VHH binders against q9y6x5. Designs and how they scored, part 475

Target 1, 379 residues: q9y6x5
Amino acid sequence: LPPKLLLVSFDGFRADYLKNYEFPHLQNFIKEGVLVEHVKNVFITKTFPNHYSIVTGLYEESHGIVANSMYDAVTKKHFSDSNDKDPFWWNEAVPIWVTNQLQENRSSAAAMWPGTDVPIHDTISSYFMNYNSSVSFEERLNNITMWLNNSNPPVTFATLYWEEPDASGHKYGPEDKENMSRVLKKIDDLIGDLVQRLKMLGLWENLNVIITSDHGMTQCSQDRLINLDSCIDHSYYTLIDLSPVAAILPKINRTEVYNKLKNCSPHMNVYLKEDIPNRFYYQHNDRIQPIILVADEGWTIVLNESSQKLGDHGYDNSLPSMHPFLAAHGPAFHKGYKHSTINIVDIYPMMCHILGLKPHPNNGTFGHTKCLLVDQWCI
Below, E stands for the ipSAE of ESMFold2; O stands for the ipSAE of OpenDDE; V2 stands for 0.75 times the mean of E and O plus 0.25 times the DockQ between their complexes.

## First folded at step 24 (VHH)

Design ma11 (framework vhh_7uia_1; at its last fold request DockQ between E and O 0.71; V2 from the best seeds 0.77)
Fold by OpenDDE, fold request of step 25:
Structure ma11 (fold): chain B 379 residues (1-379), chain A 123 residues (1-123)
Amino acid sequence: as target 1 above (379 residues)
Amino acid sequence: QLQLVETGGGLVKPGGSLRLSCVVSGFTFSNYHMAWVRQAPGKELEWVSTIQGSGGYEYYEDSVRGRFTISTDNAKNTLYLQMSSLKPEDTAVYYCARTQYKYSGEWTPFDVWGQGTQVTVSS
């Protein structure tokens, strides 16, 4: 039988949660598998972009999902939660589940992973759940495991997505020990449920499982606000995305808009598109707007009517607070091995290797994950 | 027809308890996040609590944490708010409403509301 892989994402699981909270189930999972303590994600550190980077191995400028909210000036299309089903937005890359399904005797399944309910390159996941955050983890797990066990052709790649601790992180802030402890305990329990289910079904020893996240969470405060209305009139631009990386579409001369914003706050960098730092790999896509604003860690860009969250993400991807972790278990992985850091785009070539898939051109480096794999020589 | 019907409000003394109910019809609340919101006289609408309709995660406003408990009964398609240690500042009309969490980290606007039930906490 072909190798099988389940990719699980707990949205907004900051890497250092593992050090600051108790995760008996996850720790047991790690003990029997591998851990990457920090995963450097892609800029911007948002949900849609990073989840797509995981499954494509591409920087955001390359796969074209450059934010949770996007605008294409040529087609005048908008991307957001309410409009994420148009393949136009996803077709600049080929996600791994599509590659998988193009192989003989293989199919893919998905429980609410971003993009899995969209026909990308005229291919949609063989099995999938439409996104509904209100659906229980149990139901998602039931569907995934059913598909893994009973599908023909067999499901060899599956994804499972869960919204916590992101939602709670936004609400309470990552530094709220009381509330976050409660939330993280529940997540650990879900991991316990996952492992137990796999064991009960006889999948545990043969299924490769990756547990990861798309980004972390940083503490925000009402004392750290950048009000754009103080710097520029709203009539001079269209806001495509707001915080902590604002995407600005000028309605007047770009230079004039830039000049009004460039000194708006000492806690915000303002970039013309062509001046965006190379290290972000966030320049070469038409969906990136002419001006972007990047707030410093923990600062929130607001308009007069904006409400503030106590936690947020999307900041510089070099910040530890933005980094998730990766844990894995299964026949492809060592047991009891810990690794310090990888790039989030490195996950794709690793998954392709595990599944025996030829990867599309990507920005990942397979060499970065070799030490995690039993069949590879560790450098 | 989508309908939410709140009951259980009333007059209670400080320190007392009330249990609010919200009966859902026209949709399955397990497919939504259900919330309680309240509006006191002369004040803005205030979010109180949210629960994943299928069960699991609960969210609370800071002022009610530890005193209020949100829960559901799937068999009855009913949302509850158990209120204890009530304070005068809890006096308000309480509404149940539905919402959902989005990938982007935003919540959908409440699109279905009940008529509300009056809660009065007074000596």
Scores: ipSAE 0.913, ipTM 0.961, lowest interface PAE 0.5, mean pLDDT 96
Fold by ESMFold2, look of step 24:
Structure ma11 (fold): chain B 379 residues (1-379), chain A 123 residues (1-123)
Amino acid sequence: as target 1 above (379 residues)
Amino acid sequence: QLQLVETGGGLVKPGGSLRLSCVVSGFTFSNYHMAWVRQAPGKELEWVSTIQGSGGYEYYEDSVRGRFTISTDNAKNTLYLQMSSLKPEDTAVYYCARTQYKYSGEWTPFDVWGQGTQVTVSS
């Protein structure tokens, strides 16, 4: 029977939180397993795109989930966090849980990982929870462990998603030590509960567990606003997504819209689609709008002069503040090994290897993760 | 019909305690986040606290942390705010309201509100 894998995401867990805050439970997890100190995620550094990159091994332009808000001009469809269930958006890639459960004598389970309640290529996770942020971590964990322990065909791949520390990071900002210390202690306690539950159910020794995140968080402020209304009339464009990467669909000549925006702020880069830097791998998809605006770290693009958040993400993926970590424990992984960095797209081929699955074509490099695995020779 | 009804407000001395209640009807309480929001005389609305309707996770505004406790009783479809160590600055109309957190990192606008209950803290 192939090895089992549980993939866990704590949304918005910035890599350097591990250095700057205490995590007794997570540190014990790492001590008995592996740590990747920085994971270089994909641009844009938003939740839907990066969670899909983890499970497909693809850049956003290749898997088609290019932002948390999208528009398709031909079908006139909109994607948003309240309208994310149309398979149309997800069908440009095959996520690992689909590949897994199509194998003989295997199934997949999901507790709220983005996309797992959608029938992608007419295939929905064998066991899943519909997304509802009001469901406690305990209930998500109870469902996942029940499915891992009691399903026929057996669940060999499971996912679990939690909204923190992203929600608190947005509210307080990552530099609020008092509030973030309290928040991160709660997160560490949940990791402790996870490990304890797996041990009590007899799963811990033979289940591979990856704990990771989609992105980090940077400090914002009312002093760092870019007001688009100061530079361009609303009537000249449709706004598909706002901050910190704005997606602009011109209503008039594209070059005229670009020219009105290019000098709007020294703290914002304005790109025509064909001029988006190659290092972003963010150009070759129809869902990427003709003009994008990329704010500098800690700057917020607004239409009026208000901001609700003290922390945000979505910025340039070269920024250390945007990078999550990855920790893992289980029979596939070494004990007590630390690795400096991988690309987030490298997680997919590693997971396929652990599960004995043939990966679909992807942007990851298996060699980048070999040192984490007991059955591989390290470079 | 969606309805939120607050009770438990009143006049208290500084250092005193009150418990606010919000009775919920017309929707499944545990499927949402529930919040307390207050408005002091002449001031803007100020968020106070939010809880998962399931009762599993709570959030507090900094000035009330350690003094206020949000909780739920799902059997009674009731949201509570236990207030202690009350200060004159806590004087406000207190509302309960419904919201949700989304993958995008956004809270939905408050779509269901109570009518409010007055809390007055004075010597």
Scores: ipSAE 0.721, ipTM 0.881, lowest interface PAE 1.2, mean pLDDT 93
ESMFold2 (binder alone), look of step 24: mean pLDDT 83; pTM 0.847
OpenDDE, look of step 24: ipSAE 0.824; ipTM 0.924
ESMFold2, fold request of step 25: ipSAE 0.638, 0.665, 0.662; ipTM 0.841, 0.862, 0.864
ESMFold2 (binder alone), fold request of step 25: mean pLDDT 82, 83, 82; pTM 0.833, 0.837, 0.837
OpenDDE, fold request of step 25: ipSAE 0.913, 0.911; ipTM 0.959, 0.960

Design ma12 (framework vhh_7uia_1; at its last look DockQ between E and O 0.74; V2 from the best seeds 0.72)
Fold by ESMFold2, look of step 24:
Structure ma12 (fold): chain B 379 residues (1-379), chain A 123 residues (1-123)
Amino acid sequence: as target 1 above (379 residues)
Amino acid sequence: QLQLVETGGGLVKPGGSLRLSCVVSGFTFSSYHMAWVRQAPGKELEWVSTIQGSGGYEYYEDSVRGRFTISTDNAKNTLYLQMSSLKPEDTAVYYCARTEYKYSGEWTPFDVWGQGTQVTVSS
């Protein structure tokens, strides 16, 4: 039968939750498939950028979704969570659901994955749900499975997005064992429901399923705040994004703004764009602002003295707390195999291989994922 | 016209129960999260509970978990809060309100509010 793939993201699922909490359903999924214990994601470790990196195989500077809040100085356009549907922002790359639909007589389906309700290169997922966080997991799964079973041309690539454990991770922080164990138990139940539904509908044996996430979560605290107002007057800059990576557009001489900020806190690195570390792959896009501020792990940049967040993400992508996991099951994957790490950009060329698609130019390395796949020599 | 109308408040003894209702008009539940928020006399607003409009996923403030149950009846466009084991510190005006969770990890500000219903827990 034609190869099919379901890509599932549980937002904010930190890799070490698997070691520190109980997941009977996910552990059974892993036991009968493969696990990548740590996925090194892209900087900045935010939702929009990392979900687009998964489906394009590109670093943020190359796909153009460089943050959850962006500004383009030439067009004066703003991107935000309430203003994310202009194809202008998404058109610097071609996500896998577009490639899937255009390179062969195939369909794609999507339940809430960032960007799937946007016409990218004048192409939108063949079947999709408009983003709505109040739609239940069950309804998202019902739509996806209906499309996988009942579409012509057939749906060969489908994706499903869920907002937890990110929302609860922000509220409680990852170190709140009592609350996070309750939250993660609910997530594991949803994974159990997913597997059971696929089995009941006859999809389980011939569908490849990837369960992954975009980033982790680190503990924050009211005693780890960086107050920008104590260092610089608001009138000297425009704030494009705040925390934990602030994007600063100077209104006055850039060097003056930099000098006011560079000694603001020992827990914050201040970079001129040209000085951003090369390992971030975060320089070569006009949407990256002239100055960025990168808070240390667990520190929050604020404009006032308080923050309501107990957990956050967006930090340096070398931090294990920012790393998600990847688990997979299906005909393409080995059974009971554990792999240490891949880069999040490696997921795209692997998915293209599974689907028989020619990948667009990308930053992933297919060799990093060969050991997961039954049709490859592990070398 | 968007409207939220709360009912079901009143005076109750400690340990008692009440059921609050919030009738919604001008929008359907499927597009939003619905919440209960309370304000005790002289105190700030305190979030109590939130539910997906579909009724599929619920959130509770720690002090009410296990005592309060949020629910919906989409056929009646009605949000409920079943309150049990009530304590004097639960005394407040209870509001229903509308919000959403966004990709960015933010809950939107409560943009539509009811007028509130008084709950008083006293001996």
Scores: ipSAE 0.672, ipTM 0.873, lowest interface PAE 1.6, mean pLDDT 93
Fold by OpenDDE, look of step 24:
Structure ma12 (fold): chain B 379 residues (1-379), chain A 123 residues (1-123)
Amino acid sequence: as target 1 above (379 residues)
Amino acid sequence: QLQLVETGGGLVKPGGSLRLSCVVSGFTFSSYHMAWVRQAPGKELEWVSTIQGSGGYEYYEDSVRGRFTISTDNAKNTLYLQMSSLKPEDTAVYYCARTEYKYSGEWTPFDVWGQGTQVTVSS
């Protein structure tokens, strides 16, 4: 039988939550599997970009999902979470579920992973759920495990997405120990439910499971705001994305717009597109706007309105607060092994290896994950 | 016809309790996040609590945490807000509303509202 892999994402699960809170179920999962303590995600550290990077192995400039909100100047199209269904945005890459789906005697399933309800390259998972935040996490779990257990052709790759602890992180801030403890407890219980259900179905021993996240969360405050309206008139630009990385489309001369913004705040870096640091791998795509603003950690870019969020993400991907973790269990993985760090794009070639899929060209390095795998040499 | 109807408001002394109800019609609230919001005289609209329609997750603003409990009765398609240890600062018109959480980390604007129910906390 072909190998099976379930990829699970807890949105906004900051890596150091594992150190600061108790996760008996997750720790047990890790004990019987592997842990990568820190995953360096892609810039910008937002939901759509990072989830697509996980499943494509590509940096944002390559897979074309460069933000949660995008604008294409040629087609005049807009992308947002309320308008994410156009394959135009996704077709610059081939996600792993499509690759898997196209194999003989295999199918893919998805429970609300970003992009999975869109036909990409004219292919959509055989089983998927449209995103609906109100659908219980348990129902998502039940569906995905049912598909893994009882499908023809068999589901060999499945994705499962939960928007916690992201929602809570935004609302309460990651430093709210009381509220976050409560939420993270529920998350751990959900992991317990996942494991239990897999055992009940007889899948646990044969299914490879990866639990990860797309990004972390940093504490924000009303005392750390950058008001763009204080620096530039709104008539001079179109705002494509706002905080903490603003995407600016000038309506006047780009240089003039840049000059008005470059000294707007000591807590914000302003980049012309060609001057974006190479380490971000965030330059070579037409969907990246001519000017981007990058707020310092914990600072929020606002217009005249104030933000109510106490936590946010999207900041420099070198910041530990933006890093998620990766845990995995299954026949492909060692037991009781911990690894310090990988890049988020490294997950894709690993998953391809596990599933016996030929990977598309990608930015991941398979060598970074070899030590996690039982069939690979590790120093 | 989408409709939310709030009831249960009234006059109560500080430290007292009230239970607000919101009867939903025209849609299934289990498919949405349901919220309570309030507006005091001369103040802006304030979010109070949100519950996942399926009953999985609840959210509260700090000022009401531990005092207010949001809940649902699926059989009655009704949203509740149990308020205890009420304070004068809780005086407001309370509304129930519908929302959703987005991938971007944003909540959708409330698109369906009730008429509100007045809660007055006074000695």
Scores: ipSAE 0.746, ipTM 0.910, lowest interface PAE 0.7, mean pLDDT 95
ESMFold2 (binder alone), look of step 24: mean pLDDT 81; pTM 0.835

Design ma13 (framework vhh_7uia_1; at its last look DockQ between E and O 0.85; V2 from the best seeds 0.75)
Fold by OpenDDE, look of step 24:
Structure ma13 (fold): chain B 379 residues (1-379), chain A 123 residues (1-123)
Amino acid sequence: as target 1 above (379 residues)
Amino acid sequence: QLQLVETGGGLVKPGGSLRLSCVVSGFTFSSYHMAWVRQAPGKELEWVSTISGSGGYEYYEDSVRGRFTISTDNAKNTLYLQMSSLKPEDTAVYYCARTEYKYSGEWTPFDVWGQGTQVTVSS
């Protein structure tokens, strides 16, 4: 039988949730598999960029999904939640489901993973669900497992996406123990449902399953706001993305805009595009705007009419609060093995290996995940 | 025709209880996240609670957590807000509306509203 892999994302699952809350189902999953305690995600630490990095092994500057909101100055196109279906945005990379889909006697399936409902390089998963936040996890799970079990050509790669605990994290803040405990319990129960479903279908022993997330969540406060309107007139720039990393498109001289912003707040770093720190790998793409504002952890960049969140993400990817975890189970993985840290781009070459796919050029390091795999030498 | 109709409002003493209802027509509310919002005199619109279309998740404003319960009856296509331990500051017109959660972590603007129901908490 060809190898099969299910990639599951619980959006906004901060890594240290595993230490601070009880996850009996997830812990059981981990006990029978592997855990990476921290996954260093890509900058910016947002949903679209990181999910695409997982499945491409590329940093944002390379795969071209550089934010949840983007603007291309040449084509004058905009990217956002309401406008994410244009292959133009996705075609700078080849996600693993496309690679898999193009193989003989294989197909891909997706339950609402970002980008999976878009034909990328003229290829779309044989089975997919359009994003609808109102669709239950159960329904998503039922569809994805049905496809894994009954499809011809067989589904050998599948993705499953869920919006929690991100939604709750934004609303309540990650430090709200009461509300987050309730939400995280539900997440654990969903993992239980996942495992049960796979066992019921006879998939559990043969299916490789990765459970991960795209980013964490940090606590925000009304007392930690950076108001751009206090620093620069709105007429001097176009805002492409706002918080915690603002993308600024100057309408006047870039230097002048920069000078107005550079001292706006001691809790915000202002970068010209060419001065963006190399460690972010967030420079070499035309979709990155001329000026980037990066708020400190827990600080929110606002305009006068901005809404408030108690939790947010998108901050420096070196911050532990931004880091997700990775757990995995299946024939490709060891049992009862824990690993400290990998880079999120490392997931892609690992998945390619598991599926026997030739990876496209990527930024991942296969060596970082070797210890997770039963067929590899672990140094 | 998309329609939301709120009922159940009224005058109640502090510490009292009310149950608001929102009957949905023209769409399946289980396909959306349904919310209660309120507006007090001279104040801005305030979000109160949201229930997931999946029925599995409930969200509450901090000021109403533990006192208010959002729920649905699919058979009746009705959204409810059970309010208990009501306070004068809960006085407002209460509206039901629908929304969706986006990848970006944003909620879509409410696009369908009811006429609202007045809740007055006064001794």
Scores: ipSAE 0.809, ipTM 0.933, lowest interface PAE 0.6, mean pLDDT 95
Fold by ESMFold2, look of step 24:
Structure ma13 (fold): chain B 379 residues (1-379), chain A 123 residues (1-123)
Amino acid sequence: as target 1 above (379 residues)
Amino acid sequence: QLQLVETGGGLVKPGGSLRLSCVVSGFTFSSYHMAWVRQAPGKELEWVSTISGSGGYEYYEDSVRGRFTISTDNAKNTLYLQMSSLKPEDTAVYYCARTEYKYSGEWTPFDVWGQGTQVTVSS
């Protein structure tokens, strides 16, 4: 019967947490599988964009989810956490669960992965949960395993999303060892529960499991604020997104707005859209605003003099603090193999290979991940 | 028809303890995050603690960590705050409130509030 894959994301799991904290369950998972120590994610290093990049293999400019907050000037539509279900936003790409379930005799299941409760190209995940952050990991796992065991046509691709350690990382900051140690121990226990459940249900030997994340987390401080109101009157622009990458829609001449901002702080880079560095792959989409402001690591762009967050992400994707990890186990993967780095867009063609799916055009490189797979020669 | 009702406030000496309760009706308790928020006399609202409605994940403001414990009883639709080692600075009206955590890393504004219960810590 066809190969099966479960894709798991723990939001905001910074790669170096693995070396700085104890993870007996995750380390045992890695020992019997593979580890990629750093996954270079896509710019902006935010949740919606990076989760969609994992499942499409595309840079943000290509899949159209370019931030957690967006505006489309033609349609006058806004995207936000409270308004993320309009297929308009998601339809610039085809995520792997859509491709999977359109194959004969296959279905897809989802527990909270961004976009899986949206009918993308008129196709919603065959089994899914509407997003609700209060639903326990146990209930999400129970639904996923029930669907993997009991569905006709069979579920061959499943996703599972969890909000930690992102929520705690924002609240405490990654440098708060006491709080983060408690949070990360709870997450390791959940990974133990996942593996135990799969073993009890007879799924462990024949299910491929990827555990990864969308981004890391960096320490913020009240001493590292960039006050935007000190540089420009808010009446000159519409603010589409604020920090750490601000999206600025000028209300007056664009060059005048740029000139008011360009020397505002030595800890912030100001880009006209055409001047955004090519390495970001963040230019060729109408949802990217005419001016963006990119704060240095650990700096926060604010409108007033304070910030509630002690940790944040969204910064330059070359920063190690923004990088998650990837671990995997199952019949497709080697045992005890460690790899230094891949690009987050490389995960998609690897998953398509495992599932026997023809990938849509994408930015990933299968060759970057072939050493993780038992069916590939890696000399 | 959404209602949150706090009880358990009162007068207590420094170093003492109290247990606050918040009984909810009109919504499924386990489908939300629940929080305690307090307001000292003449001060702005201050977040105290949050717990997932399904239990198991608690968040605390630094000044109360180790002294206060948030918990739930889903069968009774009840949120608790166990307060220990109380200080005069803990004197406030304590509210329970409802929120959610979003993909973007934001907590929603508290959309449903209780009427509050007074806690007074003084000799």
Scores: ipSAE 0.626, ipTM 0.832, lowest interface PAE 1.6, mean pLDDT 93
ESMFold2 (binder alone), look of step 24: mean pLDDT 81; pTM 0.824

